# VHH binders against Transcription initiation factor IIB (tfb), part 33

Target 1, 335 residues: Transcription initiation factor IIB (tfb), of Methanocaldococcus jannaschii (q58192)
Amino acid sequence: SVDYNEPIIIKENGEIKVVKIGELIDKIIENSENIRREGILEIAKCKGIEVIAFNSNYKFKFMPVSEVSRHPVSEMFEIVVEGNKKVRVTRSHSVFTIRDNEVVPIRVDELKVGDILVLAKELPNIEEDIEIDKKFSKILGYIIAEGYYDDKKIVLSYDYNEKEFINETIDYFKSLNSDITIYSKDLNIQIEVKNKKIINLLKKLRVKNKRIPSIIFKSPYEIKKSFIDGIFNGKDAKVFVSKELAEDVIFLLLQIKENATINKKSINDIEVYEVRRITNIYTNRKLEKLINSDFIFLKIKEINKVEPTSGYAYDLTVPNAENFVAGFGGFVLHN
Short names: E, the ipSAE of ESMFold2; O, the ipSAE of ESMFold2 at other seeds; V2, 0.75 times the mean of E and O plus 0.25 times the DockQ between their complexes.

## First folded at step 21 (VHH; framework vhh_7pa5_2)

Design U02 (from L05 with G106N; at its last look DockQ between E and O 0.85; V2 from the best seeds 0.00; counts 0 for: pae O 3.0 > 2)
Fold by ESMFold2 at other seeds, look of step 21:
Structure U02 (fold): chain B 335 residues (1-335), chain A 123 residues (1-123)
Amino acid sequence: as target 1 above (335 residues)
Amino acid sequence: QVQLVESGGGMVQPGGSLRLSCAASGFTFSDYGMSWVRRAPGKGPEWVSAISYSGGKTYYADSVKGRFTISRDNAKNTLYLQMNSLKPEDTALYYCARSGRSWGYNWYGMDVWGQGTQVTVSS
């Protein structure tokens, strides 16, 4: 079973989003008219929700969830692997490892530092037609990462040396007949844009939440890539104050077949997350099924006993697959 | 040495007011945009307000707009937050933060943080 705050990417009513597994499951249980108990385990039927799970070809797909569950716990274990990806799970929960060229479950209480775990190398790329283009998606990423808007205007700030992106921003909003005002002080540029239709679109996309909108998770590769480029402002690393946005970004990177390392930093007890992009991950496996799989194989760096966030641990049932992807960095968990 | 030191926190009844100050030292204060960020018990940081290098532009989170006023005195190297009509949900540790740019807020560019001043709103 998995801790309350662990991120999980889901599909619900055609929308793709990253949620906290505990928040999702608590809501389903609390709204259910029929709760089944098996000892301390509370179980509810689940309809209309899909999670990412691997099939017999070692490929990830969205697959339906049939049941969700929770039970009280007094301890959790935080597993940290290479690249500082992490997940909090119960001692008896199983994760996946490699033995004799097969992906097999292994219990958390049987793990040791140096063991190899199976994580997601990539996630399913669902591509739907969307109403935003490549240029707007880049600007949208920048707005979510660093921008401001209200009922009257959108505000973006740049260093003067970011000339290409400044010009891209201006050209895009000029093409929409926007009211654009540019302010400068020394080498800092501020662009204010007044455009009611774009502001209404930002509200529809809930940009104030500073989360990746569902339409981005469902967009063509080039839109996803452009959005990510906006988040990172053309750099290979970005520091996030929001853990939730960093988690969203990791899942989106996996959809475009990139990966990342994570570096948690604390400044005056404020935690921030540096995400550094990594492109072109190699495999050291020779079996075709493993080479062509959606898996990456990472060594365990730490296993730490921690307190549960909510006093409960959470799980879900994916019929026939009996696994799902969750955790900061995309762990594969057995159910 | 670059430093930000907050003061002015305390306990106040709902509907009350407080004025926070942030003393800056070790850098040219008037070259930088500044922000207030708060952290409620058990929560991550929440951006509250920002002000440009000159004080000419101000920005507010929706949750505080109309109730809070950010200002600065560049001659005194001091950032302020006037908080009116306080609510229990405003209870938090309030941090002063320096932006790496002259304008607005920037999730990547807040590079210097104070240690915070506690604001508690309860009856």
Scores: ipSAE 0.462, ipTM 0.803, lowest interface PAE 3.0, mean pLDDT 88
Fold by ESMFold2, look of step 21:
Structure U02 (fold): chain B 335 residues (1-335), chain A 123 residues (1-123)
Amino acid sequence: as target 1 above (335 residues)
Amino acid sequence: QVQLVESGGGMVQPGGSLRLSCAASGFTFSDYGMSWVRRAPGKGPEWVSAISYSGGKTYYADSVKGRFTISRDNAKNTLYLQMNSLKPEDTALYYCARSGRSWGYNWYGMDVWGQGTQVTVSS
């Protein structure tokens, strides 16, 4: 079973989003008219929700969830692998490893530092026709990462040396007949934009939540790529104060077949997350049966006992797969 | 040596008021935008308010608009947050933070943080 705060990417009512597994399952159980109990385990039927799981060809797909469950726990284990990807799971839960060139489940209490785990190399790239373009998607990424807006204006700040992106931003909003005001002090630039149509679009996309909108998870590759470029502002690394946004970004990177390392730092008990885009931090372990799989194989760096977030551990049933993807970095978990 | 020190926290009843202060030292205070950030029990950090280097621009989270007022006194190197009509949901550890930019609102560019001052709103 899995800790409350572990991220999972789901499809529900046509929307794709990253949620906390505990929040999702608690809501389903609290709203269920019929809870089945097996000892300490609470189980509820689930419909209309899909998660990412691998099939018999070792390819990830969205697959339906039939049941969700929770049970009380007093301890969890945090597994940290290469690239500082991590997940919190119970002692008896199974993850996937490689034994004799086969992908097999293994219990958490049987793991040792140095063992190899199976994680997602990439996630399904869902592409729907959408009505936003590359220029807006890049600006949207920057707004979510660093911007402010209210009912009257959008506010973006830049260093003067970001001339290309500053000009792109100004040109885009000028093309929409926007009211643009530019303020400067030393080498700091602030652009204030008044455009009611764009502000209403930001409200529709719920940009105030500082999360990746569903329309981006469902967008063509070039839109996803432009959005990511906006988040990172042309750099290879970005520091996030929001763990949830960092988790969203990791899942989106996997959809565009990129990966990242994570560097957590604490500043006066405020945790921040540096996500660095990189394609060569993981050892390429040649397993010829699995060359065309959606998997990467990463060594365990640490196994730490930790406290459960909510006093419960959580699980879900994917009847046709017996696995799902979750955790900070895309772990494959047995169900 | 760059330092931010918050003060003015405490316990108040719902509907009450508090004024937080943040004393800055070790840098030219009037060159930087400043922010208040809070962390409620069991939750991640939440940006509250920001102010530009001169005090000419202010920004507020929707949850505090109309109730909180950010201000600064550049002659005294001090940032303030006046909190009125306090609610139990405002209970949090409040941090003062320096933006890496002059204009204040830069959630991911805050490079200096204080230790925080506790605000508790309970009946």
Scores: ipSAE 0.552, ipTM 0.830, lowest interface PAE 2.3, mean pLDDT 88
ESMFold2 (binder alone), look of step 21: mean pLDDT 85; pTM 0.868

Design U03 (from L05 with G106H; at its last look DockQ between E and O 0.72; V2 from the best seeds 0.00; counts 0 for: pae E 10.3 > 2)
Fold by ESMFold2 at other seeds, look of step 21:
Structure U03 (fold): chain B 335 residues (1-335), chain A 123 residues (1-123)
Amino acid sequence: as target 1 above (335 residues)
Amino acid sequence: QVQLVESGGGMVQPGGSLRLSCAASGFTFSDYGMSWVRRAPGKGPEWVSAISYSGGKTYYADSVKGRFTISRDNAKNTLYLQMNSLKPEDTALYYCARSGRSWGYHWYGMDVWGQGTQVTVSS
């Protein structure tokens, strides 16, 4: 079973989004008419939700969830692997390792530092025919990461030396016949844009949540890539105050076949997350099935006993697959 | 040493008011935008308000617009947040933060944070 705060990418009612597994499951149980109770275990049937799971070819796809469950728990184990990817799970929960050139489950209480775990190298790239272009996608990423908007205007700020992106922003909004005001002070520039149509689009996309919109998770590769470039402002690393946005970004990077390292820092009880994009991805080269898999194999750096976030641990059932992807960095978990 | 120190937090009943202050030192306060950010128990940080280097531009989260007023006194190196019509959901630890830019609203790019001051709204 998995801790409340662990991120999981889901498909629900045509939307793709990253949620906290505990929040999702608590909501399903609270809204269920038919909760089955088996001892301390609460179980509810689940319809209309898919999660990412691997199939017999070691390829990830969205697969339906049949049931969700929760139970009280007094301890969790935080597993940290190379790249500081991490997940909190119960002692008896199974993750996946490699033995005899096969991917097999292994219990958390049997793990030790140095063991190899199976994580996601890439995630399914769902592509729908959407009517947003690369330029808007890049600007949208910047707005979500650093921008402001209200009913009247969109506000973006830059260092003066970011000339190319500044010009891209101005040219894009000029092409839409927008009112643009530019303020300068020393080496800082602010661009204010008045465009009712774009502001209404930002409201429809729920950009105030500062999360990656579903339309981006469902977009073509080039749109996803452009959005990511906007988030990172053309750089290889970004510091996020929002853990949820950092988690969204990790899953989106996996959809475009990129990966990242994570560095958590605490400043006066505010936790921030540095996400650094990387291009060096190792693959298993022993068998064609593993070589062509969607898996990456990472060594365990730490195993730490920790307190549960909510007092509950959470699980879900993916019929026939017996696995799902969750956690900060895309862990493969046995169900 | 760059430093931000918040004060003025406390307990107040719903509908009440509080005024937060943030004393800045170790840098040219009037060159930087400033923000207030809050963190409720069990939740992530939530941006509340921002103000430009001169005080000429102010920005508010929808949840506080019309109830909170951000201001600054550059002669006294002090940032303020006047909080009126307080609600239980305003209960949080409130942080003062310096933007890396002059315009204030860049809350993800805040490079200096205070220690926070607790605001509790309960009957």
Scores: ipSAE 0.482, ipTM 0.808, lowest interface PAE 2.8, mean pLDDT 88
Fold by ESMFold2, look of step 21:
Structure U03 (fold): chain B 335 residues (1-335), chain A 123 residues (1-123)
Amino acid sequence: as target 1 above (335 residues)
Amino acid sequence: QVQLVESGGGMVQPGGSLRLSCAASGFTFSDYGMSWVRRAPGKGPEWVSAISYSGGKTYYADSVKGRFTISRDNAKNTLYLQMNSLKPEDTALYYCARSGRSWGYHWYGMDVWGQGTQVTVSS
């Protein structure tokens, strides 16, 4: 079972989003008319939700969830692997390792530092035919990462030396007949943009949540990549104060066959996450099925006993697959 | 040394008001944009408001717009946050923060933070 705050990418009513597994399951149980109890477990049937699970070819797909469950717990274990990817799980929960070129489950209480775990190397790229272009998607990424908007304006701040991005932003909004005002002081430039049509679009996309919109998770590869370039402002690393946005970005990177390392820092008791992109992903495995798999194999760096976030642990049933992807960095979890 | 010190937090009933202050020292206060950021128990940080170096431009998160007013007194090196119509969801530790060399409300680029002042809104 998995801690409340662990991120999981889901498909629900045609929308793709990253949610906290505990929030999802608590809501399903709260709204269920027929809750079954088996010992300490509360179990509810689930329809209309898909999660990512691997199949017998070691490929990830969205697959239906049939049931959700929760139970009280007094302890959790935080597993940290190479690249500082992490997940919090119960001692008896199984994750996946590799033995004799086969991906097999292993209990958390049997793990030790240095053991190999199976994580996601890439995730399914569902590409719908959507009408947003590369230029808008790049600006959208920058607005989500750095920008401000309200009912009247969009405000973007740049260092003076970011001239190409500044000009790109100005040209884009000029092409939309926008009212643009540029302010400068020292080495900083602030661009204010008035365009009611774009502001209404940002509202419809719920950009205020500072989360990756579903339309981006469903977009063509080139749109996803342009959005990511906007988030990172053309750099290979970005510092996020929002853990949720960093988690979204990690899942989106996996959809475009990239990965990342995560460096946690503390600024005045506020934790921030530096995400550094990795575009050259490989596995040190020789069997063709593993080379062609959607898996990456990473060593455990730490196993720490921690307190549960909500006092409950959570789980999902994915029929016939008996696994799902969750956690910061895309862990594969047995169910 | 560069320093920011918040004050004015406390317990308030829903619908009440509080005024936060942030005293700045060790740098030219009037050269920097300033922000308020808050963190509720068990949650991540949330940007609240920002003000330009001169005080001529102000920015607010939707959750506080119309209820909170940011201001500054550059002669006294002090940043303020007037908080009206307080709600239980405003309960948080409130931090004063300086933008790096950029001005405005860019909370991801803040380089100097105060220790925070606790605001608790409950009956």
Scores: ipSAE 0.000, ipTM 0.442, lowest interface PAE 10.3, mean pLDDT 86
ESMFold2 (binder alone), look of step 21: mean pLDDT 86; pTM 0.873

Design U04 (from L05 with A50T A61E; at its last look DockQ between E and O 0.89; V2 from the best seeds 0.00; counts 0 for: pae E 3.6 > 2)
Fold by ESMFold2 at other seeds, look of step 21:
Structure U04 (fold): chain B 335 residues (1-335), chain A 123 residues (1-123)
Amino acid sequence: as target 1 above (335 residues)
Amino acid sequence: QVQLVESGGGMVQPGGSLRLSCAASGFTFSDYGMSWVRRAPGKGPEWVSTISYSGGKTYYEDSVKGRFTISRDNAKNTLYLQMNSLKPEDTALYYCARSGRSWGYGWYGMDVWGQGTQVTVSS
């Protein structure tokens, strides 16, 4: 079972989003008319929700959840692997390791520092036609990461040296007959855009939530890629103050077959998350016989006892797969 | 040494007011945008408000718009946040932050933070 705050990417009512597993399961249980109890375990049937799980070919896909459960706990274990990816799980929960070129479950209480865990290298990419193009998707990523808007205007700030993106932004909004005002001071540029149709689109996409909109998780590869480029402002690393946005970005990177390392920093009691895109996907050479799997194999760096967030631990059942992907960085968990 | 020091926090009843101050030193205050960020217990940081280098542009998170007023006095190297009509959900540790840009808006380049001043709104 996993901690309340652990992120999980789900598909629900045609929407793809990253949620806290505890919030999801608590809501399902509290709205259920038929809760089954097995000892301390509360169980509810689940309909209409899919999670990511691997199949017999070691490929991830969205698969239906049949049941969700929770139970009281007094302790959790935080497992930190290479790249500082992490997940909080109970001692008796199983994760996956590799043995004899096969992916097999192993209990958390049997793990030690240096052991190999199975994580997601890539996630399934669902592509739907959407009514936004690459140029807007890049600007949208920048707005979510750095931008401001209200009922009247969109405000974007740039360093002068970001000339290509500045010109792309101006050209895009000019093509839409937008009212554009440009301010400069020293090496800073601020662009104010008045365009009611775009502002209404931002409201429809709930951009003020500062989360990746579902339409992006469902978009073609090139749209996802442009959006990510906007988030990162063309750089290979980005510092996020929002853990939730960083988690969204990690899952989206996996959909476009990229990966990342995470560096947690503290600035005057403020926790921030540096996400660095990488193209050199680490793997243990002994395990290369799993060619073409969706897995990456990472060594455990730390195992720490921690307090549960809610006093409960959470789990879900994927009947034909008996696994699901969750956690900061895409851990594969046994159910 | 670059430094930001907040003051003016305290306990107040719902509907009350407080004025926060942030004293800046060790850099040219008037070249930078400035922000207030808050953190409620058990939650991540939440951007509250930003003011441009000159004070000519101000921006607010929706939940505080109309109740909070950000301002600055460049002659005194001081940033302010006037908080009116305070609600229990405004309870948080409030931080002053320097932006990496003269206009100030956004999370980009906020590399200098104060230690924070506590605001508690309770009956």
Scores: ipSAE 0.508, ipTM 0.810, lowest interface PAE 2.6, mean pLDDT 87
Fold by ESMFold2, look of step 21:
Structure U04 (fold): chain B 335 residues (1-335), chain A 123 residues (1-123)
Amino acid sequence: as target 1 above (335 residues)
Amino acid sequence: QVQLVESGGGMVQPGGSLRLSCAASGFTFSDYGMSWVRRAPGKGPEWVSTISYSGGKTYYEDSVKGRFTISRDNAKNTLYLQMNSLKPEDTALYYCARSGRSWGYGWYGMDVWGQGTQVTVSS
């Protein structure tokens, strides 16, 4: 079973989003007319929700969830692997390791520092035809990461050496017949844009939530890539104050076959998350099925006892697959 | 060395007012935008307001717009936040932060933070 706050990417009613597993499952249970109890477990049937699970070819797919469950707990274990990816799980829960070139479950209470865990190397790249282009998607990523807007204007700030992106931004909004004002002082450029149609679009995409919109998770590879380039402003690392946005970014990176390391830092007791992109990934395995898999194999750095977020632990049933992807960094969890 | 020191926090009744100050030292204050950020118990940081280097532009989170006023005195190297019509939801530790950009907007580019001052809004 898994802690309340653990992120999970889901498909629900045609929308792809990252949610907290506990919030999802609590809502399903509270809205269910028939809750089955098996000891301390509360179990509800689930329809219309898919999660990511691996198949017998070691490939990830969206797969239906048949049941959800929760039960009270008093302790959880935080497992931290290479790249500082992490997940909080119960003592008796199983994750996946590799034994004799086979991916097999292993209980959390049997794990030791130095053991190998199975995580996601990549996730399914769902691509729908959408009516946004690369230029808008890059600007959208920058707005979510750095921008401001209200009912009247969009405000973007740049360093002088970002000249090409500045020109792209100006050209894009000029092509939309926008009212553009440019301010400069020393090494800084500020662009103010008045365009009601674009402001209304940002509202409809709920950009003020500072989360990756579902339309991006469903977009073609080149749109996803351009959006990510906007988030990172052409850099290989970005510091996020929002853990939720950092989690969204990790899942999106996996969709475009990139990966990342995470470095948690504290600034005056404010926690921030540095995400550093890794565009090349390798496996240290010789077996072709493992080399061609959607898996990365990472060593455990830490196992720490922690308190549950909600007093409950949560689980999903994915028929026949018996696994799902969750956690900060894309852990594969047994169900 | 670069420092930001907040003051002016305290307890106040709902509907009341409070004025926060942030004293800056160790850098040319008038070259930088400045922000207020708050952290409620058990939650992550939330951006509140930003002011440009000259004070000519101000920006507010929707929930505080019309109630809070950010200002600065560049001669005294001091940032202010006037908080009116306070609500229990405004209870938080309030930090001032220096923006990495002169215009002050760039929530994720704030590079220097103070230690915070506590604001509590309760009956």
Scores: ipSAE 0.396, ipTM 0.751, lowest interface PAE 3.6, mean pLDDT 87
ESMFold2 (binder alone), look of step 21: mean pLDDT 85; pTM 0.864

Design U05 (from L05 with S35H A50T; at its last look DockQ between E and O 0.87; V2 from the best seeds 0.00; counts 0 for: pae E 4.9 > 2)
Fold by ESMFold2, look of step 21:
Structure U05 (fold): chain B 335 residues (1-335), chain A 123 residues (1-123)
Amino acid sequence: as target 1 above (335 residues)
Amino acid sequence: QVQLVESGGGMVQPGGSLRLSCAASGFTFSDYGMHWVRRAPGKGPEWVSTISYSGGKTYYADSVKGRFTISRDNAKNTLYLQMNSLKPEDTALYYCARSGRSWGYGWYGMDVWGQGTQVTVSS
């Protein structure tokens, strides 16, 4: 079972989003009229939700969830692998390792530092026809990461040396006949934009939540790529104060066949997350099925006993697959 | 030694007011934009407000707009947050933070943080 705050990418009612597994499952159980109990385990049927699971070809796809469950716990184990990806799970929960070139489950209490775990190298890129273009998607990424807006204006700030990005922003909003005001002092540029149509679109997309909108998770590769470039301001690394946004970004990177390393820093009890993109991913395996899989194989760096977030641990049932992807960095977890 | 020190936190009843101060030292205060950020128990940090280096531009989160006022006194190297009509949801540890630029909105630029001052809104 998995800790409350662990991120999981889901499809629900045609929307793709990253949610906290505990929040999702608590809501399903609380709204269920038919809760089954097996000892301390509470189980509810689940309809209309898909998660990512691998098939017999070692490929990920969205698959239906049939049941969700939770149970009380007093301890969790945080597993940290190469690249500082991490997940919190119970001692008896199974994750996946590789033995004799086969991907097999292994219990958390059987793991040790140096063991190999199976994580996602890439995730399904489900592309739908959407109504946004590359230019808007890039600006949207920057607004989510760094921007401000209210009912009247959008505000974007830049370092002066980001001239090309600054010019792209100005040109884009000029093309929309926007009212643009530019402020400059020393090495700082601030652009204020009045455009009611764009502000209304930002509200519809819930940009103030500082999360990746579903339309981006469902978009063509080039739109996803442009959005990511906007988030990172054209650079290969970005510091996030929002852990949830960093988690969203990592799942989106996996959809475009990129990956990331994470560097957590703490300043006066404030945690920030530096996410560094990795665009040239390789596997350290020689068997062709493993090389061609959607898996990456990463070494455990740490196993730490930690307190559960909510006092409960959570799980999902994916029929026939008996696995799902969750956690910060895309861990493969056994049902 | 660049330093930010917050003060003025405490307990207040719902509907009450508090004024937070942030004393800056070790840098030219008037060259930098400043932020207030808060962290409720068990939650991640939430941006509250930003003020430009001169005080000419101010920005607020929707949750505090109309109730909170950010200001600065560059002669005294001090940042302020006037908090009115306080709600239990405003309970948090409030930090001041320096922008890496003279004005700006964005998480990338917050390079110096104070230790925080606790605000508790409860009966």
Scores: ipSAE 0.266, ipTM 0.693, lowest interface PAE 4.9, mean pLDDT 87
Fold by ESMFold2 at other seeds, look of step 21:
Structure U05 (fold): chain B 335 residues (1-335), chain A 123 residues (1-123)
Amino acid sequence: as target 1 above (335 residues)
Amino acid sequence: QVQLVESGGGMVQPGGSLRLSCAASGFTFSDYGMHWVRRAPGKGPEWVSTISYSGGKTYYADSVKGRFTISRDNAKNTLYLQMNSLKPEDTALYYCARSGRSWGYGWYGMDVWGQGTQVTVSS
């Protein structure tokens, strides 16, 4: 079972989003008319939710969840692997390792530093036709990462040396007959844009939440890529104050066959997350099934005993697959 | 040498007011935009307000707009937050932060932070 705050990408009612597994499961259990109890375990049936799980070909797909569960717990173990990806799990929970060229479960209490774990290399890239284009998707990413808007205007700030992106922004909004005002001081540029149609779209997408909208998770590869480039402002690393946005970005990177390293920093009890993109992904494996898999194989750096976030641990059932992807960085978890 | 020191926190009843100050030293204060950020118990950090280097542009989170006013006195190297009509939801540790950009809104580039001052809104 996993900790309350562990991120999980789900599909619900046609929307793709990243949620906290504990928040999801608590809501399902509390709204269920029929709770099955097996000792300390609370179990509820689940309909209309899909999670990511691997199949016998070592490929990830969205698969239906049949049941969710929770139970009280007094301890968790935080597993940290290469790239500082991490997940908090119970001692009796199984994750996946590789043995004799086969992906097999292994219990958390049997793990040691240096052991190899199976994580997601890539996630399913669902592509639907969407009404936003590549140019706007880059600007949308920048708005979510750094921008401001209200009922009147959109405000974006740039360093002077970001001339290409500044010109792209100006040209795009100019092509939409927008009212544009530019301010400059000390190698900093601020662009104010008045455009009622775009402001209404930002409200519809709930951009003030500073989360990746579902329409982006469902967009073509080129739109996802352009959105990510906007988040990162053309750089290979970005510091996030929002852990939730950083988690969204990690899952989106996996959809475009990229990966990341994570560096947590703390300033006066404010935690920030540096995410660095990795585009050179390879497997050091000989067997074709493993080379062609959706898996990456990473060494454990740390195993730490930690306190549970909510006093509960959470799990879900994916019929026949008996696994799901969750955690900061895309861990594969057995159930 | 670069330093931000917050003051003015305390306990207040709902509907009350407080004024926070942030004293800056070790840099040219008037060259930088400034932020207020808060952290409520059990929650992550929440951006509150931003002011440009000159004070000519101000920005607010929706949760505080109309109730809070950010200001600065560049001659005294001091940033302020006037908080009116306080609610229990405003209870948090309030930090001032220096922007890596001269004005505007942005999380990327907050490079210097204070230690914070506690605001508690309770009967």
Scores: ipSAE 0.312, ipTM 0.722, lowest interface PAE 4.6, mean pLDDT 87
ESMFold2 (binder alone), look of step 21: mean pLDDT 87; pTM 0.885

